# VHH binders against Integrator complex subunit 15 (IntS15): the designs that were tried, part 27

Target 1, 373 residues: Integrator complex subunit 15 (IntS15), of Drosophila melanogaster (Fruit fly) (q9vpf9)
Amino acid sequence: MSMSIDSNKLLLRKGDMKLDNYPTCAVEALTRLETLIASRNKQNMVMQIISEFIFLERTPKDGDVRKSQALPISQMNLFQEFQLIIALIEYFSRPGRDATRNAIFLSLFGSHLTPQRSKLLSRLISTAVSGSVAPLLSSAGTWMQQVGCKTPLSLEVAQNIVSDFISYSRKTPEQLKQLPMVGPHFAANFMVAVADLYLNEQRSPTLNPPPDALLDTITEWMMENPTLCQASQQPLVLPAGAIAMPFTTPLAGLLRWVVLAPLVSNRSAYSNLHLSLLRALQQLVSSGESTALPSQDLMQIVKSLQSYCARLAESKTDPQADAAYQKCMERFAQAVQIALSSNCITNQIQLLCLLESLPPHKLMKIVIEAHKK
Short names: E, the ipSAE of ESMFold2; O, the ipSAE of ESMFold2 at other seeds; V2, 0.75 times the mean of E and O plus 0.25 times the DockQ between their complexes.

## First folded at step 8 (VHH; framework vhh_nb_b201)

Design g5 (from f6 with S53Y; at its last look DockQ between E and O 0.60; V2 from the best seeds 0.00; counts 0 for: pae E 4.4 > 2)
Fold by ESMFold2, look of step 8:
Structure g5 (fold): chain B 373 residues (1-373), chain A 121 residues (1-121)
Amino acid sequence: as target 1 above (373 residues)
Amino acid sequence: QVQLQESGGGLVQAGGSLRLSCAASGRTFSSYAMGWYRQAPGKEREFVALITYGGSTYYADSVKGRFTISRDNAKNTVYLQMNSLKPEDTAVYYCAATPGYSLYSEHFDYWGQGTQVTVSS
């Protein structure tokens, strides 16, 4: 026997759907997927239905494709893409179980994305931000945690939001300003992603600061929403037996911004952001949460400071007289003290050794001495 | 494509230690979630440990405090340090990976061939 009863039912249901009635066939597919996704044995059919009836894809023909073009080819025209976006917004706005919506979103966008699906995802999320579509943004927040906030998938979404709402606008739209209220989990995960895009020598050979409007928006988010960094810690709502990935807070990435900012900027917004981040870190520590600052992220800050000090040495400049370096170290020492006092840094000894390799700073020296014993 | 090869299994006395390695070949290992699973003869495969691309770890209750998962993205390798081994840890240990998220563990995209770990009493 080559086929099970469940496989036969899937084939029969697939035979009932017709491409001629788009977007109706996509809406029918979404409804049928709710049951099929819960059946863990039907994943291949779920993916086939999504590809054929929701994204209107076909597998390239053997005679018509090069071996390097193994991915499905979208046959959607631009109008059908807009129809699908509308249908998805309507679907996710329906009353229903969060676990079901999240499972559908993850099945549509969780892995194996074609370039066309990735572009559609970015457009969908930007549309949901513009429309303040809370249930879709909630599913997007879960999605970003599950695929990882710093993966190419998530970074593409974050870059598209910056492009749509920051880089090409003279004024930050109210819908973006309200994002923490509409979709706090998504806003927190967006901050993780966008923090990775700027002031990050792992992503760019130079320390590129965030656009001023983005910095101001995130600073205002943090000032007005003091629990926002904790929003990524909300329990995930997924079907029974599903894999729940650990959360990530935006604290480490945003601390990199405020610590490194004096090297490239004199914007006072970084001081306000720094104070908000210290308060958020203190609140998280006092609540018993101990995984706020991964040591790898903090060591990345040290490496950027080492690189800057190497450039000072080339120009024979004394780091202890360099105002920018001293301000970086002041902010860093304050954050490190809070994190070390709570044991919320992994590989604490490695971090302390790296910190000692930097030119001295009064506050940082006190922090190091307090925790070496 | 990612191909996974486990190594480091073997026979060990109860209370001993082993370190399993899983070498991955592929384009960007740092964007993968990586896990260890085990299967005793005649039993279902069970979760052991998971590490995200960002280094966050998660463990089954039965191994928490005894096992440590880690990754070296420069070597495209994930490790499972297994301390205080018990006879109940005897199983074939599998490495698994996915470039994104699979809703269920049995639907991970890539699996290794497995390495035998035997813990004698």
Scores: ipSAE 0.157, ipTM 0.546, lowest interface PAE 4.4, mean pLDDT 82
Fold by ESMFold2 at other seeds, look of step 8:
Formats: sequence, C-alpha cells, structure tokens
Structure g5 (fold): chain B 373 residues (1-373), chain A 121 residues (1-121)
Amino acid sequence: as target 1 above (373 residues)
Amino acid sequence: QVQLQESGGGLVQAGGSLRLSCAASGRTFSSYAMGWYRQAPGKEREFVALITYGGSTYYADSVKGRFTISRDNAKNTVYLQMNSLKPEDTAVYYCAATPGYSLYSEHFDYWGQGTQVTVSS
C-alpha cells in the first residue's frame, strides 16, 4: 500500500483531485478510473482512488475503530452523500460507451462494499428510478446480474425500492410503473430479487406475501410488457476479458409466488400473474437446454408444499380435500406442463420424481404420466 | 484474511468422477463469490466454474453439463462435482474467492494452493 499512497498524493497534487473540492474530485477520479480499469494490473490503485476520492474513506487506526472490524471508515457527511449521488447520475448520463459505464459501476459497487456504500447505492438507484435515468438504470441492471440478483446487496436495493415506492405511497408512482420501459434489464432483475424476498421459505421461516401494491405493480408489468422476462438475455456489454455472469429470469421466482399464494392469500392478481407467466413460458423457443425454470427453484416450491402438507397431516386434514393445496397444485401442474412441452426445465426426470412425492393431484398426475415415458 | 484449502484431487480413469472440496477458513467469510480455476502444464490458468453468494452458477463451455459447483455457507465450503472426466480435464484445480463480483478473474483476492486432477485413458 505505500506505493499506492504516493500515487494518490501525486493525483491529488495534479488537477482538481482534492478532498475540499468535493464532488469535483470524485468526478475527476471517475474519469481517471476509465483508463486504470482497462489496465487490469492496477486494481490496488483503483481501490484506493475509489475509497479515498469518491467515497471519502480512510483506513481505520488504533483510536478510531468501532465494532472491532477493520473496515474503511466513511468521512462523508449527508450533504456530500447527496452531492455524490447527483454527480454519479450526471456522470452516468454523459455520452459514452456502455462497456465503460458498466465497468465503472461494477468497480464502484461490485465488491468490497461497506454498509455505507451499500446504503448510498440503494439511494442512488431509487433516485435514478424517480428521475427515469435510463443510462444509470441500464448500468444498475448489469450490476445486479453481475453481483447476483439474490445476493444481500441486490436484495437491499430491491427492499429499498419497495420501501420508497410501495410501502409509503398510496398510489404507485408513474416512474415505478414505467420502469420496464425505462430500464427493462433492471426491472427484470428487480423482479428476480423481490421474487426471492417474498413467499420464500429460504429467506423467512414463514411464507410472507408481497405487499399488495407490489404484487399489483409486478402483475401489471408482466401483463403490459410480455417480453420483460427475457430482457436480461441480451449479451452483456462489458470490457473485453471481463467475467460475464449468466442471467437469471424472474419466471421461476414469480411462479413460486403464484403457486404458493393460495396458502396465504385470495388476491385475484395472482391469477392474472399466473396467466402472464404461462403465456411467457409458451412463447419461449427453447432447445433441450433451458434455465427459465431450473430444477433447483422448482424443488424449493415442492419443499414448501411438502411443509404445508406436513402441517395438514398434523391436523389430520386430507390434502385432496384442502382447497388451498388443490389450487396450488393446479397452478403448478399447468406451469409444469407448459414448461415441459417448451423444454424450459432442466433435469426433468429428477423433477418428475420429486413431484410424485407430493400428495396426488389429478392434473399433476396426468402431466407426470405424459412426460415420464 | 480468507484461507482456502482444496481437497479431493487424484488420478481417475476417463469417464470417471471426482468431487473437489474447498474449505474456507476465516471469521469474515460472508458474501464471497467462489470459483474453481484450473491450470494445465504450460497453459494459463483458466476459468472452470463460479458460484455467487446467492447461489447463481456459471460454467466454462468446456465443462458445462459435466461439472456442478455448489456451496454450503454453513460450513464455508465449496464443492466441484466433476463427472464424465476427459484427459483434457487434467490440471491443477484452484479454489478462489473474492468479495462480491470481480470484473476480471485475476482480481480474485484469495487463492488456494491447488489440487492435482489427472485423467488417464
């Protein structure tokens, strides 16, 4: 690190790279990073510039630590945080190459995130949604795919959007309703993330349904934007040699919502969402390889249904007589039939065997028998 | 801060299987992306498989369908199930880790010592 300190001092003494010239020093740092990131062997310098001049962080010392962790300490006040958010929105809105913007966004927010950087990211993205800032949302969509839509960072961003635009609004703002048109890749990845947050026993001991307004918004997005679930299938725009992570469509997670919803809700929006999902599955042109409904995600649905049936058994209730279970299985069977016919499921034999472990359902039995051969 | 130790390598006949394990030690292992890389003699280290903290997986085309990466976050362990092995899979296999996402593979922060996999036919 001693050589990187000397490099930072040199940068600070040339040009407008000074801390009391904030946010100008952050803007100059962003410009400098464009060339440094391309070098690939200057990662320590990149990390130092980001920490010192963009996020205004310092290395912890003996007398400054809290909670005994050796994390960088933010020295940014609330006003500087807003200045940085504005500067980043302006930077990402400038004309330029998508690969460069995406690489910068990933360098800022792709790794080594402190809690303070994560909160700033969430506010930045919410501000970009409010402002319909398409270039930034495009980079945020790429970012979410690259870090993983279901990671804590992505889930924090998704939760912040739900809080800002759903929980505290009596009417969903137009900017959120238009998100699929402004940032379709980000909207699709946001759906993956929120689908993971709700009706998901991997995230919570109980099946917590999404807020009604969120459900209505997602349902309207799916009905009005029939290609939205494939928005992440475009090739990523990244610098040559960069690691390109695979996309994840929201189909499996949203299917979990509609299949499990009868256990906790009677909302008719789930029926509309289910129909939209069936249409999306039918419209896929697939080879014998598909990731739209990975067996792992479908096994999660089965596990939740098994848990519910175990509770029915403890109360000595017959699953075949339970209206909620029957509705879950009807929706599941319809989706599985279409996905099998469209080759949208990997590891089909293992899935079929697992489905047989559930208490019988007439349509599901027909689907299983038709495809086990 | 994170130390990685691979195990499970060895000699195997073509068409056989091996399961590699990578144990991560350290009290700060959390939202790390974990990967497997390999290096054949005289060649550059190449990507094999990656798994994010959230469980999303990615594979090199040469191993897709034959190899499966998985993780057990409670045990801080990553696995690579290697099926239908070919002589071309012969290499030293390295476990790697980085916080979050790394733009380039050489920017992974932590590397294991490697385990030899030899596939004969």
Scores: ipSAE 0.347, ipTM 0.662, lowest interface PAE 2.8, mean pLDDT 83
ESMFold2 (binder alone), look of step 8: mean pLDDT 82; pTM 0.849

Design g6 (from f6 with G35A S102T; at its last look DockQ between E and O 0.77; V2 from the best seeds 0.00; counts 0 for: pae E 5.8 > 2)
Fold by ESMFold2 at other seeds, look of step 8:
Structure g6 (fold): chain B 373 residues (1-373), chain A 121 residues (1-121)
Amino acid sequence: as target 1 above (373 residues)
Amino acid sequence: QVQLQESGGGLVQAGGSLRLSCAASGRTFSSYAMAWYRQAPGKEREFVALITSGGSTYYADSVKGRFTISRDNAKNTVYLQMNSLKPEDTAVYYCAATPGYTLYSEHFDYWGQGTQVTVSS
């Protein structure tokens, strides 16, 4: 019943959509996709419509059958990119079912991304933040959870938000400050992603702190929005039978910031953030969360502290006399105490053994002894 | 494009363990979501486990707690550790890959040739 791929493309161009009226043909395509996506056996048609009529892409040239698997080539100019962003903002702002909007968003940006689509996604999300476009930000939050908050694409989106709203601004814009109220799920997932970008030796050989304005913004978000970390736990709204990926909270990544920050910074904002994180962790533990601080994330913090202590040993500095190390361990011990008391850490014995490898700290020793048999 | 090759299948007794490997070749492995599927004789292919490029994992209910998916981006390899195997786990196991995410599990782009796992009582 399917025609050849060339015949099918010709029918789409002659049918209900006309390429000569961009962006109107993209809007018509979006409307058609709502029913086609629900028909799970129409994926090839969905992909063709998205590629040809929304992103204005062409297949690689004739004569190379293996190139049929290559990514499409974008033919959009800069004005058409702007037109598409505006059309998508308008489309996602219309009344409709959340599951439909989320399915459309995931179909546009969940897989098969060309460099052009990735750039458009980042521009679209930044525009939605600037415009406080709640329905689009809700779909972006779902998207980030589904593709994974720490994947390269999610990190690219997070980096572009930092660039657009932190690096190029004298003062943090009000729209970014209000993001937790407009799009709490997206804000929580953005924090997971951006926390992974800084003070993280898995991403960089050095412990690079976040920009001061980003730190201040995140700290204020956490202080003013006590339930923000719980936004990740809301039920996903997806079509029946869809893959529903598990949520992630930003607690582990932000804890890494506050624990490691004394090694590279004296900013007092980290103390305020630390207190807010302990409050948020206690609230999530009290709600019966199975894993608020994954053991693997805590072990990464230990590895960074071990590396720092090795450098202290090379300079013949006693870690127990080092003020930065002692502050790191105080913050770390407080968080570990909460996590161990609730048994919400997998591989607890492995973590305790690794913690004992660090130079002693008064509070951490008490915490270890209280939980080691 | 990416090529996928599974290994590590075989015959085991019920309650035993196997570790499957899937070696990937081609560009951008680190940006791909990787998954395992299985197909028993006379049945449709079914989802087993998924791991995103960022390491987030998802499991079918029938294998949750028994199977573990993991990845090593330096070796371009995804693994499935299968513990407490049951005769109902008998199937051909397929590795699958897609850039990013699919809304439905049957829409992965790249598939391996499969490896047989047989669990006897």
Scores: ipSAE 0.322, ipTM 0.697, lowest interface PAE 2.9, mean pLDDT 84
Fold by ESMFold2, look of step 8:
Structure g6 (fold): chain B 373 residues (1-373), chain A 121 residues (1-121)
Amino acid sequence: as target 1 above (373 residues)
Amino acid sequence: QVQLQESGGGLVQAGGSLRLSCAASGRTFSSYAMAWYRQAPGKEREFVALITSGGSTYYADSVKGRFTISRDNAKNTVYLQMNSLKPEDTAVYYCAATPGYTLYSEHFDYWGQGTQVTVSS
């Protein structure tokens, strides 16, 4: 009843794959990787198989000084790239264990990215959104959490989704509107990433609002999916011994949108988004989330408000008479009150001192006084 | 391509604190996961702490609550704040880097030369 060890070695040996049989060799490689990825001492072999047989890469030659420090070079033609995307969609659609799919996705796209792999990843994810490919999007959500939602890799994916479904689309496609139902973990992590791209002075000296269609889409997501911000709270499904990164909620970035929006926009969608964010924050606090609003993110909002007030001073406008500033502070105070009441902000004293530096607002003053010691 | 140089090691009394720095050279520091490892005399190198490019952190159980990893992308520097030091923390501390993410704590692409930390009883 024992299996032959030589049969298992044949299934694991790299040399049994034939490179000229593309995309079949990539599919065979993916299947073999399922057993190899569980073995922690085989990771160098896993990376070699992925590079050679899936992405068709070569390493720069030893004597090539201009290429000695370069990443592996892709040799895929355009047709093979399309074939690989189709093969990956089919592979991730197969029945199987979530831990295996997640480990494969992370091995393909978690590190060692060439520019060609990064572009292919973005095309793959956009295709999966268009096709509502839930298992792939689940693995992509895990991937975003593991590499970090605000890293260049994740931001590139988020930017491509905005391009494909918002900027270059006449109407927002139904598949994007339904993303929270199909891939809630990915949708939540996408919101973390895309929130970082707009109304964020760390990325642009100008407060650039999100496109109207994106704002409307995210507002509808939040209104129709009350638990969406909790989607990443479930434990990650990874192989034993793997490092599981903590989740991040989209609340801080989206709060920055709604608090700063009155400075640049009068769109009523921000009021609806703000209400949805307060409900989501309260729900996360009730479930024990302790870092829903990191104090550093809140301090960034204060800096943007200080800059705006400096411009008001140049035009001799009283901030207490400025309707936009008053609306910013009303929204900000409501969120800060919920976060402070639960002790879910680190460095609360530093934040309170910084909030006192802003021109007074009635509700914010009450919030500050209630929490000063 | 990343080159790493640690600093800030030295001799400290038990219960004291030290702050290690790791200066990174090369482009794309902001896209790398960064980690600290340590190796005591006669022992194998062991994982201490990890910070992703996005700022998420992970710690070995032996240092959780006492050590804090952080990064400053503007200065291309990773820090390890070590508090409540014990003689068992005596080791050479190494900075490590890898693009993106590592599934397991054993695999990093780039390593520094190390800085000695000695904790006296």
Scores: ipSAE 0.042, ipTM 0.515, lowest interface PAE 5.8, mean pLDDT 83
ESMFold2 (binder alone), look of step 8: mean pLDDT 84; pTM 0.865

## First folded at step 10 (VHH; framework vhh_nb_b201)

Design h1 (from g1 with T52Y; at its last look DockQ between E and O 0.67; V2 from the best seeds 0.00; counts 0 for: pae E 3.4 > 2)
Fold by ESMFold2 at other seeds, look of step 10:
Structure h1 (fold): chain B 373 residues (1-373), chain A 121 residues (1-121)
Amino acid sequence: as target 1 above (373 residues)
Amino acid sequence: QVQLQESGGGLVQAGGSLRLSCAASGRTFSSYAMGWYRQAPGKEREFVALIYSGGSTYYADSVKGRFTISRDNAKNTVYLQMNSLKPEDTAVYYCAATPGYLLYSEHFDYWGQGTQVTVSS
């Protein structure tokens, strides 16, 4: 009887939760967390409940790996991991307030995660994409904005979606194609993340193009969903008094793809994507920084073009005669002109000066002169 | 538990720049959201900037475009680069930290002792 009595005492000590077969205790814990998260000073209790009852983690001891950065150690088996994913899908599918769901999601996944939690997060989101689980995808979109779309956490999620739906599938699944309709905020933030993964010399020493199926999917999303790049502008639904982190537009990263693509690809999908980006730029609210293309992002494109021109100089090739460079500059000039006309660029003078450092291009020269004030 | 120590304060002329540093001691710095607050004599402490553990940043309107918050998780340090300083920026600047991702302007769990920034006319 002593084991039974001690187990009941432990439940009473830990907020009167009843231990049950997993995953029932996780579902009960999620329900209890809804009340506790409203209290701003209960975060340590919230994290302990999440660790112990949802992720089945224990406190590290002497002899455990990486004591200097100690994280909880998972004790979940593979069956319990699947049970938790299903329980979370069911939990987030229940009728309820968006602010509560978003707060729970951020509490579960809003920090540097154990390896187990990171794997579960990626599997959970992929499952929600496959099941078209709109409330969960809405919370995942909020999560990406709050933690940052270009951070390691978000990039890992984006890489796993590419792996699950693009790399391991011969054809893009219908559920991924419909993602902008089911979870537009998540789709927009996913585009920010994948745009950062490819054709980006800040992330890789080489300009690695996206997989063809991913490019085709993103192009189709942009063509069929003309306001998708603005989906993250919707007000975030968070508990009262919580700080909403600023949104990031996918336009800047996707523009980098289409401008730099001629250096590594001749795929016609980039032309279609470019046209859709120009249309999106033309439709932007002209004065809002929420839709602005920061000049810093455009300067990154200039740096990549400068690097390419330096390589042309080493091979004694004239950039003005290089077909790829001319195509890059044509696309870049068109986008810059429209963005300037829509008042979508911050710090315009610095950008214009940097653009003058590139080998001359007829259209870009006209654009620079028209906006030099 | 986290101990925070600010440095880099001092006297600077209007229009000048300073970079504040906040060294964090203890473990799990990379899991913390970090922030800067300031308090001028006779006034309430006010929010300046914050950075989530994931890297997203948020600024008070009064400093947006002039101040930049950043972090270096390898050095357990958060920075505040302050450009185009004005006499109105004169204050004691405090570093703050919290393990949470639901951030409220009035709730941080750990605070530094502050560093004085004085901007002369």
Scores: ipSAE 0.300, ipTM 0.700, lowest interface PAE 3.3, mean pLDDT 83
Fold by ESMFold2, look of step 10:
Structure h1 (fold): chain B 373 residues (1-373), chain A 121 residues (1-121)
Amino acid sequence: as target 1 above (373 residues)
Amino acid sequence: QVQLQESGGGLVQAGGSLRLSCAASGRTFSSYAMGWYRQAPGKEREFVALIYSGGSTYYADSVKGRFTISRDNAKNTVYLQMNSLKPEDTAVYYCAATPGYLLYSEHFDYWGQGTQVTVSS
């Protein structure tokens, strides 16, 4: 026996020393991860380091209630959360090494997250918007594309930005107005996500318009940044061999806003947004698997118009005399004509058949006839 | 860490459809990306489809438009709906899982035992 210190007492002191070593151990872990992510066979080690040293998590021990899908338990206090946010802002403010930076961001936030990690992610991104932290926002844009812009996690981030910068702000901050300049890929993916939240009967039983300030902000983004809808078409920067998920443009979701808006709003901003969308449709470059106007998204617009026409029938109103319906159809016909001319629509035969099911509109009839065979 | 068991394989005529299931056990299923691979006799194992933990999907060119991958985290199950089957789709189909922070078509950490799919001419 040669030990001067009992091993149990040493382990107790190590437990307390973790608190004294934080956030230093998280900063050191981030540096170590840069070398580990190049090795594809170290993924389990990377995830263990992130869980234990960055997020201070422990594996659940109790199996009585659930033995699968259990998430790690956070042991981080509020002060440590603040320290981590500061450390991550500093780490992600570092320029260069885009593939490494994106890989680290995806490793931290690219999986099903604990509630604590989800809250931290949203706070981190809102802080980066406020601080105009371009490298972090670039990584967040890549992250949204990889996990999917319309998934619950991405929608939560989008909802938090709306809350922080639109709902609880007296005036739209300059940093949000400049987001397309600072983080164009993130801004485009944010538009995909937020377009899904409003004027969308798949998300709500009613057609809820976006807040006025959000509409105005997005309209100004589109008017002042002509290439914004194409920002996601740039190749993703990921480590060699990594799979880049298909991009999605915000055009389909924003088209739904401008076409359906006359049913619920008289805001003139929708006319400016509509013009910007028509110009963007004309400028599309065919480049990949994703198209600007998937037939499924256009069918959702038709379904909402059909529901409105059913309500008109209940009130014995003729759709052809209804000013709101006629305005919806005018905007829709203009967009469909340009999109067909720009080769932006897949499965157009199915779309044309569905459009014929709507009450007639003069311009839409011309568009349908021009593309029949 | 995770154990995978495929089911739903069998014999089908060309042009037919088949649905594969992969039941996962283990505490980390919802955090994993899941994939399907296949190996025909005398061929190398090839990538078919994957699904991110958040639900985004990616497909091999040879199956795009015909196959659909999906997941049900409540049931710890991944599905592969195979439509318009061709004799070339005959293979043993393997379910696979990875921690999912970066996805590579050539590397997954956990594998099932496989299920035979045979498409007759």
Scores: ipSAE 0.306, ipTM 0.701, lowest interface PAE 3.4, mean pLDDT 83
ESMFold2 (binder alone), look of step 10: mean pLDDT 83; pTM 0.860

